VHH binders against Mitochondrial Rho GTPase 3 (MIRO3). Designs and how they scored, part 2

Target 1, 175 residues: Mitochondrial Rho GTPase 3 (MIRO3), of Arabidopsis thaliana (Mouse-ear cress) (q9ma88r425to599)
Amino acid sequence: RKVVQCFVFGPKNAGKSALLNQFIGRSYDDDSNNNNGSTDEHYAVNMVKEPGVISDTDKTLVLKEVRIKDDGFMLSKEALAACDVAIFIYDSSDEYSWNRAVDMLAEVATIAKDSGYVFPCLMVAAKTDLDPFPVAIQESTRVTQDIGIDAPIPISSKLGDVSNLFRKILTAAEN

## First folded at step 2 (VHH)

Design a9 (framework vhh_8fcz_2)
Fold by ESMFold2-Fast, scan of step 2:
Structure a9 (fold): chain B 175 residues (1-175), chain A 121 residues (1-121)
Amino acid sequence: as target 1 above (175 residues)
Amino acid sequence: QVQLVESGGGLVQPGGSLRLSCAASGFTFDDYAMNWVRQPPGKGLEWVSGISWNSGSITYADSVEGRFTIIRDNDKKMVYLQMTSLKTEDTAVYYCAKDRGYSSGWYRDYEGQGTQVTVSS
């Protein structure tokens, strides 16, 4: 059984908790460290069975929400060693949310290069049922092309379109 | 035992400068991000700045951006905060804090006793 560790980044109010709850429908609290910080840590776990394979192809996707406060977070070399896929979630209607998510991606990419870690990074556009900020499509396309990653993956808590995101995460982890 | 010892605080007038130091021991220093946080008199904790394990990622609170510089020396197990253009609102006890990693609250893990900075004319 393959386990995919997906680290979930994003600024305050980007919709990380709502995404985890609607995306895979199961939440898991961190019981390993009862003295964790002022924010609860949620892991979302889903089991995916790949059809048409003779071998056991069940996969577990673990989403680890990376908490931030006051628009700041810091990364440890040890934590990045466990990352198979990083996703960066932003509120598609908020230019500040987009800018912060891009900054987080740049920080994570720099630390990964410095540590010799290689994992895919994906941008996730949340709240796509809201109007996008001005020039959002042009800006997001340009930035993701410049960085060398896929275009942002749209999802909406109101419309319930997370199947594409789920597939993209699993595909990225296997390439 | 994890130990964090802050020093370098003092009384300065507005526009002045101070360098805070934090000496770390009891853990593998270069495996963790380090943060500076502060607590003004009678108020809650406020994050100030952070630096990744290798200095590849450095972030600042908007209120101190352009005035403060965070530096780390992994060989000496030290983290520093160079403060310039100090304002009266920078008055606080300053703490250095070891980050536990991605899944923890990002400035929660502070263990030092702090160093007092007072900015007054």
Scores: ipSAE 0.000, ipTM 0.153, lowest interface PAE 14.0, mean pLDDT 70

Design b1 (framework vhh_rezetamig_d1)
Fold by ESMFold2-Fast, scan of step 2:
Structure b1 (fold): chain B 175 residues (1-175), chain A 120 residues (1-120)
Amino acid sequence: as target 1 above (175 residues)
Amino acid sequence: QLQLQESGPGLVKPSETLSLTCTVSGGSISSGSYYWGWIRQPPGKGLEWIGHIYYSGSTYYNPSLENRVTISVDTSKNQFSLKLSSVTAADTAVYYCARHLRWGSYFDYRGQGTLVTVSS
């Protein structure tokens, strides 16, 4: 049984808390904990079974919301040491949300590189039940191709559609 | 290849507005990967970042200059522009337009620069 730690980044109102709550609900695992020494960090924990695999190959997926400032980062390089996958969630209807999430990915990638850490980074387009901001498809395609990452993964917490994201997180952690 | 070219008056009177335009050729300004901005270098001093704009119109300004600076973009002309109001002799500098990698801290292209002198 392997533990996969997924760090969740994103600007204010991007849907981080909704994603964590939906993850718990989807998995039917009510285990969620405040960090014992820090109220700024929240965790959602679930045992994820891949179709057709036996129980000894089951994985534990941990989604950890990373504390941030609205006007900057509070990340230490030590905080990234436990990261297996980073996701950057944005409100797909809000261009500034997307701009901020891209800036966060760049900052996290820079800290990781400077510290010698290597982990995959994924963009997550939240609130896909809303209309996208103008030119969203053109911009996200250009940006993700330029930085060499996959296209943003769409989710809607209000519609309960987040299972594809968890599958992609586990796949990224394997590669 | 990508080229950036500044244009505008080389002489501006104190208290007036400095206006410069950057023409981009060899590439589209309508790009999600880049900000388009202005930097300046006063005689005998280092480079100072003025501000930058995303092609959608979102702007980011140096706090020290924010109350005097407006940057605008015209994607149909493949141009972006700087207006700096209430100029003084301290605004005399070589002004460069530049492309800035959105998630980086560097400029990968800049124009040749244009000297703007503030003098009566």
Scores: ipSAE 0.000, ipTM 0.145, lowest interface PAE 16.1, mean pLDDT 73

Design b10 (framework vhh_rezetamig_d1)
Fold by ESMFold2-Fast, scan of step 2:
Order: C-alpha cells, then sequence, then structure tokens
Structure b10 (fold): chain B 175 residues (1-175), chain A 120 residues (1-120)
C-alpha cells in the first residue's frame, strides 16, 4: 500500500505530541489543514524515504493521534477500520506509563478482534534519553514475547532519533 | 457524577479471606483512561495502596501483599472486587475503592470507605 494509516495510542505524557511534532517538522505541512476543523483528531503526514528509493516511489505515512476524552477513551469500530498499524507509545522511564500502554494494546486488540480487523501492533519506548525504570528491559521483553509482539522500539524526540520507528511501521504494514 | 461504593463483610476472622466489592456508578468501568483499585488506612497510619486493575483484567499489586491479593473486574456489572487471603490483625483498616489515573498521584476519586476489623 502507498498510504499507511498509523494510529498512535499511549497514556498522557508518554510523548505522543512530541512524536507527531517531530514527524510534521520534516515537512512544511500545517496541522490545521490536515484536520480541516476536527478538534478530536490530530494528524501528521509525511513522505517516508527508504535507502536507495527515489521520491516518486516513497510511501506516504499518516500518523493519527488517538486522544483520550475526559469520560474515557471512546473508539468506534468504524474508526478502527482505517488502521493499518497501531503503535503504543510509553515513557521508558515510567513503569506506570509502560503498564498503561500494555493495557491500551490489549483493549485495542480486543476491539479489533471483535470487529474482525487485523493489523500489527507495535510498542514504542519513548524518552530513551532518560534512565529506564527498574527491570524495564527484562520486563518489557518478557511481556512483548508473552503477548506475541515485537520488542519495544526505542525513540527519543529530544535527540531526534525517530527515523527507525517510521521504517519499522512501514515494514509491519507490508507483513 | 462518578460514585464508588464499597460492600462486603466488616468483620473477618484471622486466617480467613477478606472479600470486598466496589460498585461504580455515574461512569463506565470500561474506561481506557483509568485503573480501578483498592487502598486502605490502618488506624493511626497513612494510606497504603493494595493494587489496581484495568478493565481488560491486567493487574498490578503492592509487592508486600501480592501473594495474598487478587483483584478482579466484572464489566457487565460495572464492579471490581478485592480478595485478601490469610488475614491477620495487621489487616484491620478502613478499605477504600478508588479510581487511579497516575502512579505518583494515584487517587482522584474514592469511595466513602468501609471499616474491616480482623478479630480473633
Amino acid sequence: as target 1 above (175 residues)
Amino acid sequence: QLQLQESGPGLVKPSETLSLTCTVSGGSISSTSYYWGWIRQPPGKGLEWIGHIYYSGSTYYNPSLENRVTISVDTSKNQFSLKLSSVTAADTAVYYCARLSKWEVPFDYRGQGTLVTVSS
């Protein structure tokens, strides 16, 4: 597929907005134009290049932040139908953030299964410029193995190290 | 208006299992924004976190209590429950069910509390 819709989930303060801001900063797009008046959704759109790929063969990656409402997270099955890849971002220095992101993944996987949708789910370890919480590496590896997904993908928006995540999203969408 | 209400026996014998239920009204327990948990306050002491659960069934327990604690959720009844086994006099406390949104500041709503006395 030439356009990949990536839904971005994660608890408050996990780094979702920082990731989307870093992603949009790679192009001269206005976030307000992408939403066209939608207050509940935040989109970031960019063209992701692979080594050796000419620009006319690049894929378009769309990151859609899924925001939590005051009364809880409301996600219709119709909204989830547009998801090609789901990522679950957590603050790698915060054990609660990790636990919360894992629970979000379980919920989204349940909604997808009940609705007949199939898409890859990836865990994303944000703020890797900070020290990880105790047992983070061993626990996160074990949990991802237990639920049958790849090990968490590290990023740091402060250090600008996010390009590997975009490539892994595109690869997951192809498989 | 969100309201949490504890229910269960207020008196339990040493070595038995303490069982409490929390009924949530004015909001859905199937919320992705919150955990649902139990805290207690022994007489003359501060609050102690027992554990919490996500509506998916994922649990996180206080390590000092984890071999005695089971928390479960029933989304169809909008309820969650606590079982604490092998109780002693040290488990005498006011027990609160609570909604938790942050680990460092974990309590934004809680029930009125129910006194549980462990008597010999």
Scores: ipSAE 0.000, ipTM 0.098, lowest interface PAE 22.3, mean pLDDT 70

Design b11 (framework vhh_rezetamig_d1)
Fold by ESMFold2-Fast, scan of step 2:
Structure b11 (fold): chain B 175 residues (1-175), chain A 122 residues (1-122)
Amino acid sequence: as target 1 above (175 residues)
Amino acid sequence: QLQLQESGPGLVKPSETLSLTCTVSGGSISSGSYYWGWIRQPPGKGLEWIGHIYYSGKTYYNPSLENRVTISVDTSKNQFSLKLSSVTAADTAVYYCARGPIYGDYRHFDLRGQGTLVTVSS
């Protein structure tokens, strides 16, 4: 029964809004108290039950979209104090989207180190229903291994395949 | 064995532009895993971060220097460069080029060149 704050980074058109909308829809479907899943434009909140745990424990997951300006993100370094997990979403069919998402991860990781904050970072490959850009698998595998993070997590909002990401976020928050 | 080497004039006149190049050998600058930057140490003072650049070309500059600094990368030559305009005697320092890993329990700059002294005098 704790709150996990996940900051969502990614370039324009990477699929951030689609992910947040999908997350809110799932919350409404699972919420027996009939609360509407209406949030501020930059936030989506849902309760995620951990299956297989013998103790009845629930976690509240908050997805906070980080705004983009001039292909950079708008975030104060002090705001990162609230971050439990950062995800970096890119359009898996667009090499420019991939490059920008990696740059955002680099910037966030640098600010976190400067400020003494520690949280896991995850790459998210969106729109996997589309063809990947040339050498995408080779490039993403090389970069994530070199950085020392897990391989990108694939999702598709069109196919409704996003549930694995939420489990990965909760697992990462526990180290 | 990756090495960084600074090059450029050791003497610059006041009001001119200081221009330095860092040559990367033993590895590629074309990587999303690292940022590349410049730091300096004036005589008798501590280290001062000037700025850095990511593979994509995105730059971050020290606010006190931002209107005078340009950092650029040339992946075809495996080099990155610093331009500092309108120099004064206060810009006299040993200049280092450096590399920093973007994730994990890494130092800000985990690799640095040997440094090059730049003197600003007429």
Scores: ipSAE 0.000, ipTM 0.215, lowest interface PAE 11.1, mean pLDDT 75

Design b12 (framework vhh_rezetamig_d1)
Fold by ESMFold2-Fast, scan of step 2:
Structure b12 (fold): chain B 175 residues (1-175), chain A 122 residues (1-122)
Amino acid sequence: as target 1 above (175 residues)
Amino acid sequence: QLQLQESGPGLVKPSETLSLTCTVSGGSISSSHYYWGWIRQPPGKGLEWIGHIYYSGSTYYNPSLENRVTISVDTSKNQFSLKLSSVTAADTAVYYCATSYRGIAAAGFDYRGQGTLVTVSS
């Protein structure tokens, strides 16, 4: 398909806004972590070149930020019908951020299974310009292996290194 | 060692709300490594999952029970609770509180309390 819908989950301050801004070519800003207090979805849309394919076959990738309150998901099962791939982003320097992102993945996977939806789930380690939390590599390797998903994909919006993530999203969505 | 203990009335009248509490010891209910839930077993039948709650407060309920179930946590008491409204004789069962470690690929509910029999009768 020519349009890929990627749902973006993650706890507050994980870097969701920074990722969306970087994706559309806007400069990284520390204030990008501001929360406007809204549970409305934010969207970022861009065309991504697929390696090994001629440029006129570029796909449109949509990053849709899904906002979650402290009291749980406001996500209906019908909303997941539009999901081609889900990513769960966390602050790689913060163990709480990692734990919350894993919980979100488990919760979304449960809703999808209950509803009969099938889409790939990817963990995204953000802010790799910072030092990782203690035992981060050991913990993330163990957990992703245990739940049967790929190892987390590292990114740094501050350093501008996010291109590998978009390629992996497109590859996952093709299956 | 993590232990869970159910408490609540053993007899509930039809149409009323069943209320049960689970007390957690040997671990914190605020731990992000576990989710906390309820399962039941009616006489002569298999286990039925009721629902579970994450440390974040996010809840997931069995669709067949969803409109009658509320699960909540009280971190100050290290407890979580079940409320099941509009009970009927079909809700007579042994009720278990349970937990599972979310990082295990085959994880269902790995630990449970000893169970408490709840009879719905006048």
Scores: ipSAE 0.000, ipTM 0.140, lowest interface PAE 15.3, mean pLDDT 72

Design b13 (framework vhh_rezetamig_d1)
Fold by ESMFold2-Fast, scan of step 2:
Structure b13 (fold): chain B 175 residues (1-175), chain A 123 residues (1-123)
Amino acid sequence: as target 1 above (175 residues)
Amino acid sequence: QLQLQESGPGLVKPSETLSLTCTVSGGSISSGEYYWGWIRQPPGKGLEWIGHIYYSGSTYYNPSLENRVTISVDTSKNQFSLKLSSVTAADTAVYYCARRYTIFGVPKYFDYRGQGTLVTVSS
């Protein structure tokens, strides 16, 4: 029995709610946590089994949305102690969304460094059914390569299937 | 008191290679917290990012310029350089060298730039 706490960051309209809705749609406990803490935080819980995973323990993945207020985080530095993996979601068609998600990763990395916390970070490209912003594609790939993070993981609420993202989250949490 | 100073020719002939050097003082290029780059402003137009380099030698270029651009770093001299090949009148601009701070290799903002140097491409 292992619980993986995944903190979900991203600017407004990046697709955070769409990702959580897709995650909830695969949850065996979908009614229990999908609107918890209506003014403070949202999260979704799912028990994930992945073919080829070496662990014989069923994993519980928790996606916790980090709230934004006035373009800043509503998250204490102490709360990051519970983070096993952080994902930064952006609208792949919007340069402002990409710039803000990069800023958020840098801010979270600074807080983690200052607090002595270590956890993997993943970039998530949402709305990949739309035309991507060209400079963000090249820069995001290079940025993730330079810091040793996987290339941005594409998802689309219209095309369905977030299995690759969930698999990468669980793999990152193991390493 | 970080200072960045551009140096190089103010006039370049069409089809030649433009070469500029940035000398950094008051800070070390050998820092994992910064990228070092080039931006330019053609007359009457906005700023255009050319590219940047990490002290390890990793380079990142504007896709529209990448086949003509080379950025290099010399940490022993605390300098970095730009070479832009096959120049045309469209490359006439004020060229700035700049610092871009980063966390874990993720670039944030350009927080400092030099005063700029005008490069005119003319026969």
Scores: ipSAE 0.000, ipTM 0.136, lowest interface PAE 12.3, mean pLDDT 72

Design b2 (framework vhh_rezetamig_d1)
Fold by ESMFold2-Fast, scan of step 2:
Structure b2 (fold): chain B 175 residues (1-175), chain A 120 residues (1-120)
Amino acid sequence: as target 1 above (175 residues)
Amino acid sequence: QLQLQESGPGLVKPSETLSLTCTVSGGSISSSNYYWGWIRQPPGKGLEWIGHIYYSGSTYYNPSLENRVTISVDTSKNQFSLKLSSVTAADTAVYYCARKGYSSSWLDYRGQGTLVTVSS
């Protein structure tokens, strides 16, 4: 597909805004949730292309942040019909962030199954420049294997390394 | 030096087609280094990407809008245009035309925006 729509789920302070800012080519992390806007829908658009090359066959990746309220996400069942790939981002240094992201993934997977929608789900470990919580590596790997998804994909907005994530999103969309 | 300017009706009736044109000055649309697109901001909401075009005519549309959107380019006039069909009140927004290069964001080179209200 020429356009891949990726829905971005995750608890408050997981790094959603920082990921979107990195994706559209902005420098540095802004940890302020206010930059996302309490009533705003957030989109980030970029072309996945080889360094220095623009082509009319390049794929366009759209990251759409799913708004949260009271630790739950706000998204209609009908809106999931437009999802090509869902990512669930968590703060790798925060066990509660991990638990909430897993709960969101389970909830979205259930809605998709009940609605007949099929799209890949990926876990994204943000803030990998910080120390992980005590059981993060072992528990996260085991849980993702049990759920039947790939191991969490590490990123760091502070270190600016998100290229591997975008490549994996596109690969997931092709399958 | 590069300037993008939106133009078109500020009021469109429900069920009709919204039509906007972007005039580019200080740069050429025929450049292989850039994409040209449209983004919008409904009142009280964030930015929504509508779609973009490469000067060759290749188009990329937001899946939520693709059945209603047509973007075209006229390199002889250094312009590109948006048509959004079957509009409703939900399409009321400030519409921006924008340019994106490899390392640029859609926010780096955009017009000042034009308010389009969908009302009878």
Scores: ipSAE 0.000, ipTM 0.295, lowest interface PAE 15.1, mean pLDDT 74

Design b3 (framework vhh_rezetamig_d1)
Fold by ESMFold2-Fast, scan of step 2:
Structure b3 (fold): chain B 175 residues (1-175), chain A 122 residues (1-122)
Amino acid sequence: as target 1 above (175 residues)
Amino acid sequence: QLQLQESGPGLVKPSETLSLTCTVSGGSISSGGYYWGWIRQPPGKGLEWIGHIYYSGSTYYNPSLENRVTISVDTSKNQFSLKLSSVTAADTAVYYCTRETYVSGWRTFDYRGQGTLVTVSS
């Protein structure tokens, strides 16, 4: 079985903890993004299955939340060595959240390039059950097209949306 | 037309705080989608990003400089400022204030001031 390490980036309150809780099957709650501790390590491990396929096609996916203070500290280059795919999650209703997630993607991609690491980067639009702001819609399409990556992957509190994200993460890791 | 202009002392003594102000004209710091920041170029080296601020006051700093850097914004004066504490000769550089955006997912400086030379010397 292949193990895929997905690093999860995003500003405060973007939905990182909620995504990890949904992935391991915990009930989604508006407060599930609460941080009860100050640990640097937060991760979830599970298997991703395709409907109607045999178990030897299953993959083990590890979602590792990368904690970066919104006031500015980034990962060391050594920390990125274990990354197979990076996702950058933002609150689709919040202009600051979008801008910060794009900045994080740019920084991570720069560190990876400077260090000789190669892994795919994906944007994730969280809280799509809320109304997005108009600037974010226009900017998200432009920025992802300009970078040459896929359009942001939407997720909501619905389990079906996150299942699509997990399959896309595995597909990106295979490319 | 948008213009950025640095101001502040050109000479700072070792261990003191370097203080620069950027005045923005022809546009508003409160415009969405942009960060306002500082970059520098030490003699004989490439450009080094220092940090930026969003008009709401949210900041992000270069990790190598984080413990010495403070960037603040005054939207009423349409200005933002850099303070770099505990300076040494290694902080001697031409300092530029910038407007940042993201093009092709990369931090891009679409406007910058003419630059101001700051020399750290006793």
Scores: ipSAE 0.006, ipTM 0.205, lowest interface PAE 10.5, mean pLDDT 73

Design b4 (framework vhh_rezetamig_d1)
Fold by ESMFold2-Fast, scan of step 2:
Formats: sequence, structure tokens, C-alpha cells
Structure b4 (fold): chain B 175 residues (1-175), chain A 119 residues (1-119)
Amino acid sequence: as target 1 above (175 residues)
Amino acid sequence: QLQLQESGPGLVKPSETLSLTCTVSGGSISSRSYYWGWIRQPPGKGLEWIGHIYHSGSTYYNPSLENRVTISVDTSKNQFSLKLSSVTAADTAVYYCAKLGYPRSFDYRGQGTLVTVSS
């Protein structure tokens, strides 16, 4: 099975831990807990082919939270070698969270390009059940269009809506 | 064609403030799609990120330098600047101004300016 390594970035209190905990132990459209990654910083979910679809879509998705380093850059060049897709999570009610997530994306994209790595980047809008910061949805949509990425993917930890994000990560990894 | 050019003194005395300006031509510094920042390379060492500024006015600095660094933008002159206070010999480096943007790396970087900290 193809393993898709998804690197998870975002500022403190953006919802990274909540998202990772929601993914831990889950299978695609299956209530079974995944034993792999329950005690590690890596969270793995097995994807299963849907009945009636003729395709080789069986994949294992690994979510890896990336910690900020003290050297001024979040990452070394070597740290990005295993990345198949990067997601950048922000609190949709907090302008600082949005700005920091965009800064992280710019930094990661710069390091990747300088190192010859190519992988898709996705913005993830967390806490969408809260009131947005002023002009949030229009500004975030425009910024993602300007930098050439898809519009932010909304999720709410309260509603547990992560299926759409899950599918978009796997689709992006296919190029 | 976008071009970035560093300017400022090539020699700064210990304990003084280093002040550099980046002049942007062929494009607007007010673009929301990009970050404007500073990086440096000390002799015989790798590149070190100093900091950058976002369109909202948000600044992000290297934690090792943040108490000494200020980055600001002057949209009327299409320039952005770096101030680094209380310099020492360890601050001797080639300083570059740069535009950061996704999905590209440093689309445009100045040619660099050597700053020597010596009495």
C-alpha cells in the first residue's frame, strides 16, 4: 500500500493537537481504532477501497506534526525530504493564527523549492463554528488564489468534520 | 522585472545599530501574496534567516535575534528596512533582502551587501 506522509504545521492553539487526536486510530469510513501511532507523534489511518469502484486507492495516511526549531527557520532542508503533502492549520477566528500559518507556508515552500522538493500545500481553517475575524473568508480565499493554492478547507473539532480534509489530502498527494 | 537592492554602511562599530534598506523596483511592496525579509550569511557559515514582514504589518523574527531586530516597510518609497542593534563581530555577514512567496522559493533576492563589524 502506498504511504502518504502528510506534514502538519500551524501556530500554537490553532487546533493541531485536536485534529491529530481526531485522526488517530481511525480508518477511512470505519469505526475501528488504528493501533499504529497511538503513542507516537505519527498518526496513521488506513484507507480502504470503496465497493464498486475499480481503482487502486488503498493507501496509508500518516499525519506528522512538525515542531518549530529555535534556529530561526522552522525546518532544515533534510526535514522536508519525506513530505508528500503539507497542511497548514489556523484558527479561523484569529487573524494572528491566519497570518502565522501563511508565514509558515511561505517558509516551507521556500525551503522545499531551494531543495528541489515538490509537494502540494493545503490551508486548513479550524474552529469554523466560532465567529470569523473581520474579512477572514474573502481575504483567505484571495490570498490562497494569489499564491496558487486551493481555498482553505474548513473543519470544526466540535462537529468532527474531517472527511473532506482527508479526501483532499489524498487527492493532492496524487498530483 | 522585479529587482531588490540592499543599501547601507559596509562597516559598523561594535555596540552600534546596523541599518540596511532594500529598494524594490519593478513591483509593488504592498502585494498580499508575498513576504519581505532579510537573511544573512556569516563567513564560512550557512544562511541564517533574520526576519520578515507580512502585509498586515505582522513581523516574525529569528528568536536568537528578536530582541535586537526591527523590520519595517515604507510603501510610499517601495522600500523595507532592517535595524539590528548592539552589534558584535558575530554579526559580520553578507546581508540579503528577499521576497518570499508560494509556491516559489526566493523568487527575487538582492545581490547581497557585506557588513563588517569592527572597531
Scores: ipSAE 0.005, ipTM 0.177, lowest interface PAE 11.7, mean pLDDT 70

Design b5 (framework vhh_rezetamig_d1)
Fold by ESMFold2-Fast, scan of step 2:
Structure b5 (fold): chain B 175 residues (1-175), chain A 120 residues (1-120)
Amino acid sequence: as target 1 above (175 residues)
Amino acid sequence: QLQLQESGPGLVKPSETLSLTCTVSGGSISSGDYYWGWIRQPPGKGLEWIGHIYYSGSTYYNPSLENRVTISVDTSKNQFSLKLSSVTAADTAVYYCARGEWLGSKYDYRGQGTLVTVSS
């Protein structure tokens, strides 16, 4: 009934394609984005249900990967008009991935404020089955607390542990 | 204390490139807590945002100006700069450099401003 548009941001190799493939019920695949047959956009659509519950108010969640140009971040104000929730995914074992994801969140939040758009922003720590970089846990918690957003949500697409993320996305969209 | 100071030619001819530098003192441009940008005010109009640069080197430009604007950082000199190509009389304005806190809704520090007149 209700459609939730979740925009997925993050640097190259952060795990965006793996997350979208897990969401559509595909197994983890490093080349999944190429297999999609799309050159510009990658998206996944599914219904999110609790086990054993039947409801007429079941939500349709759409995950849309946002592509960033190599010459810098330039996202049109109009592109954010359809966003209900933005998530920023990073590789928890890679300091560059964290720094770039934080930078993307700052850019998107600035564009949203300048445009009068309001939507929640969530940080997503991917590949939590790998060793974190030395500053990851303390710095990521401090940064999210300082800017007033929820602590990063951990996932591991290889272990299939993404259900908690989908629930948090839907909860954020309700508020 | 943080100080931002604009510098560059006050007169630019039509079709030439407007080039301004902002010198930062009392703070580091390489700090990850802030972004650095340019805004302008044409005579009799409100403030117009030109663009920002983040500590990662990522830039975001006003879409109406994006094909003419380049913002860059020189961390060794603690400076950032604006280049605006192919200027016309419509680019005549007071130009300000500014600092913003990331995820902030406004700049927290701004230079004094420098008047740039585009005239033959």
Scores: ipSAE 0.000, ipTM 0.143, lowest interface PAE 14.1, mean pLDDT 69

Design b6 (framework vhh_rezetamig_d1)
Fold by ESMFold2-Fast, scan of step 2:
Structure b6 (fold): chain B 175 residues (1-175), chain A 123 residues (1-123)
Amino acid sequence: as target 1 above (175 residues)
Amino acid sequence: QLQLQESGPGLVKPSETLSLTCTVSGGSISSGSYYWGWIRQPPGKGLEWIGHIYTSGSTYYNPSLENRVTISVDTSKNQFSLKLSSVTAADTAVYYCARVKYDILTGYSFDYRGQGTLVTVSS
């Protein structure tokens, strides 16, 4: 059985908890990670199957929320050793949320590079049911091209539109 | 033959605003997909990233400094600038301007950097 470890980063109020709660709510397996006793980490586990594919290659996707405090962001290099995919979630209506998520991506990627770890990074635009911040589409496209990553993946927890994200995470882990 | 050169006062009094300018020669700030930014090194410590700006004016600041930092770009003069308000002795450092290329797998790359300018915060 193949397990994909997805680390979830993003500034406070970006929608990380809402995303993980939706993921847990769709779980078909025991989630023994719910009671992992830290206030600074949250885990969710679910089995994800690709629609229309009849095969014996079901994957287990694990979402690990990484919480960042004002007085320090730097993760130890050992903390990133288990990461197969990192996602960076931001509030698409808030320019400061976008700036913070980009900063987090820069920090995580720098630590990974310096430690010899290689994993894909994806930007996630949350709360797409709200009005975007001014010039959001042009700036986010330009910045992701400059950094060398894919364009942000839109989701809305309020509208229940998160399934495409899980598929893209699994696809990124295979590339 | 791209060159970056810092300019500004070498001494700033506590509580004042530090203002530095970077002049780019041998190339254009508006050409290519690069960020232009500031980094500093306090005496006896490592490098600290201050922030970046894209030619459109989009800025990205170190969270520990963002309430005090403003970076701006003037493409007509081929310059970009740093303002750091409410300085203290902890802001004493060598300040560098840099052209920044960021790749998610390779991290920050400073392919061109100024020679650095020492800024001392003292009364």
Scores: ipSAE 0.000, ipTM 0.129, lowest interface PAE 14.9, mean pLDDT 71

Design b7x (framework vhh_rezetamig_d1)
Fold by ESMFold2-Fast, scan of step 2:
Structure b7x (fold): chain B 175 residues (1-175), chain A 123 residues (1-123)
Amino acid sequence: as target 1 above (175 residues)
Amino acid sequence: QLQLQESGPGLVKPSETLSLTCTVSGGSISSGSYYWGWIRQPPGKGLEWIGHIYYSGSTYYNPSLENRVTISVDTSKNQFSLKLSSVTAADTAVYYCARQGRYYDSSGYLDYRGQGTLVTVSS
């Protein structure tokens, strides 16, 4: 059966942990009862249902959070061999967050090219319940067209709207 | 109350197969809404998902482990099992069995887990 590994990149406070927690439906009580001092926020695993598909044909999606230090990501080039899809999440209200996420995408794309790895890269605009930074639409349209990737995928953990992201990740992994 | 209990040898030699069983009580594996799986935690490290199974026999494995992992289910005994072949010292960990929801929007990963069992890989 098909399992898709998605690496989650993004600067501090972009919403990576919120996305992983939302993906697994984690509540406060579940965290306290199931957490024995481990860091399960490092990854999240769940099934993604496609409309009209029964459970036996569902796909498993694994979200692996890539840790950051000093505004850079902590990941060896060898670890990228396991990546089926990379997403780069940013705070849609913060231009600095956007610029850092774009820089991370460029760095990961360079490592992948140098190592002979091929996987899709997707931008994810988090916190879309907040006002966007000035010229955000113009800037994101220009950059994604110049790089040759899809427009950023909007999500809001506060509003619970993330289902489109998971479907797009699975679609990207198939192509 | 739903309870999951791991059982199996606590010591496995390098190159051998690690074999664990999870016994489920207070609920049925064949209830149809859940996947049943295994996760592990090596000493000093975070949790790692191994794989899960649907009661019909459909299996999903961590790609990093898929060539070594087999998960099976026995609905008549209300049990499911893990076999991990060709073990090395890196497979030393506390192993947990767990119940997982079918969909990201209806339930969550790790909604129930056992107490864990330590498996040491050593000669």
Scores: ipSAE 0.081, ipTM 0.568, lowest interface PAE 6.7, mean pLDDT 78

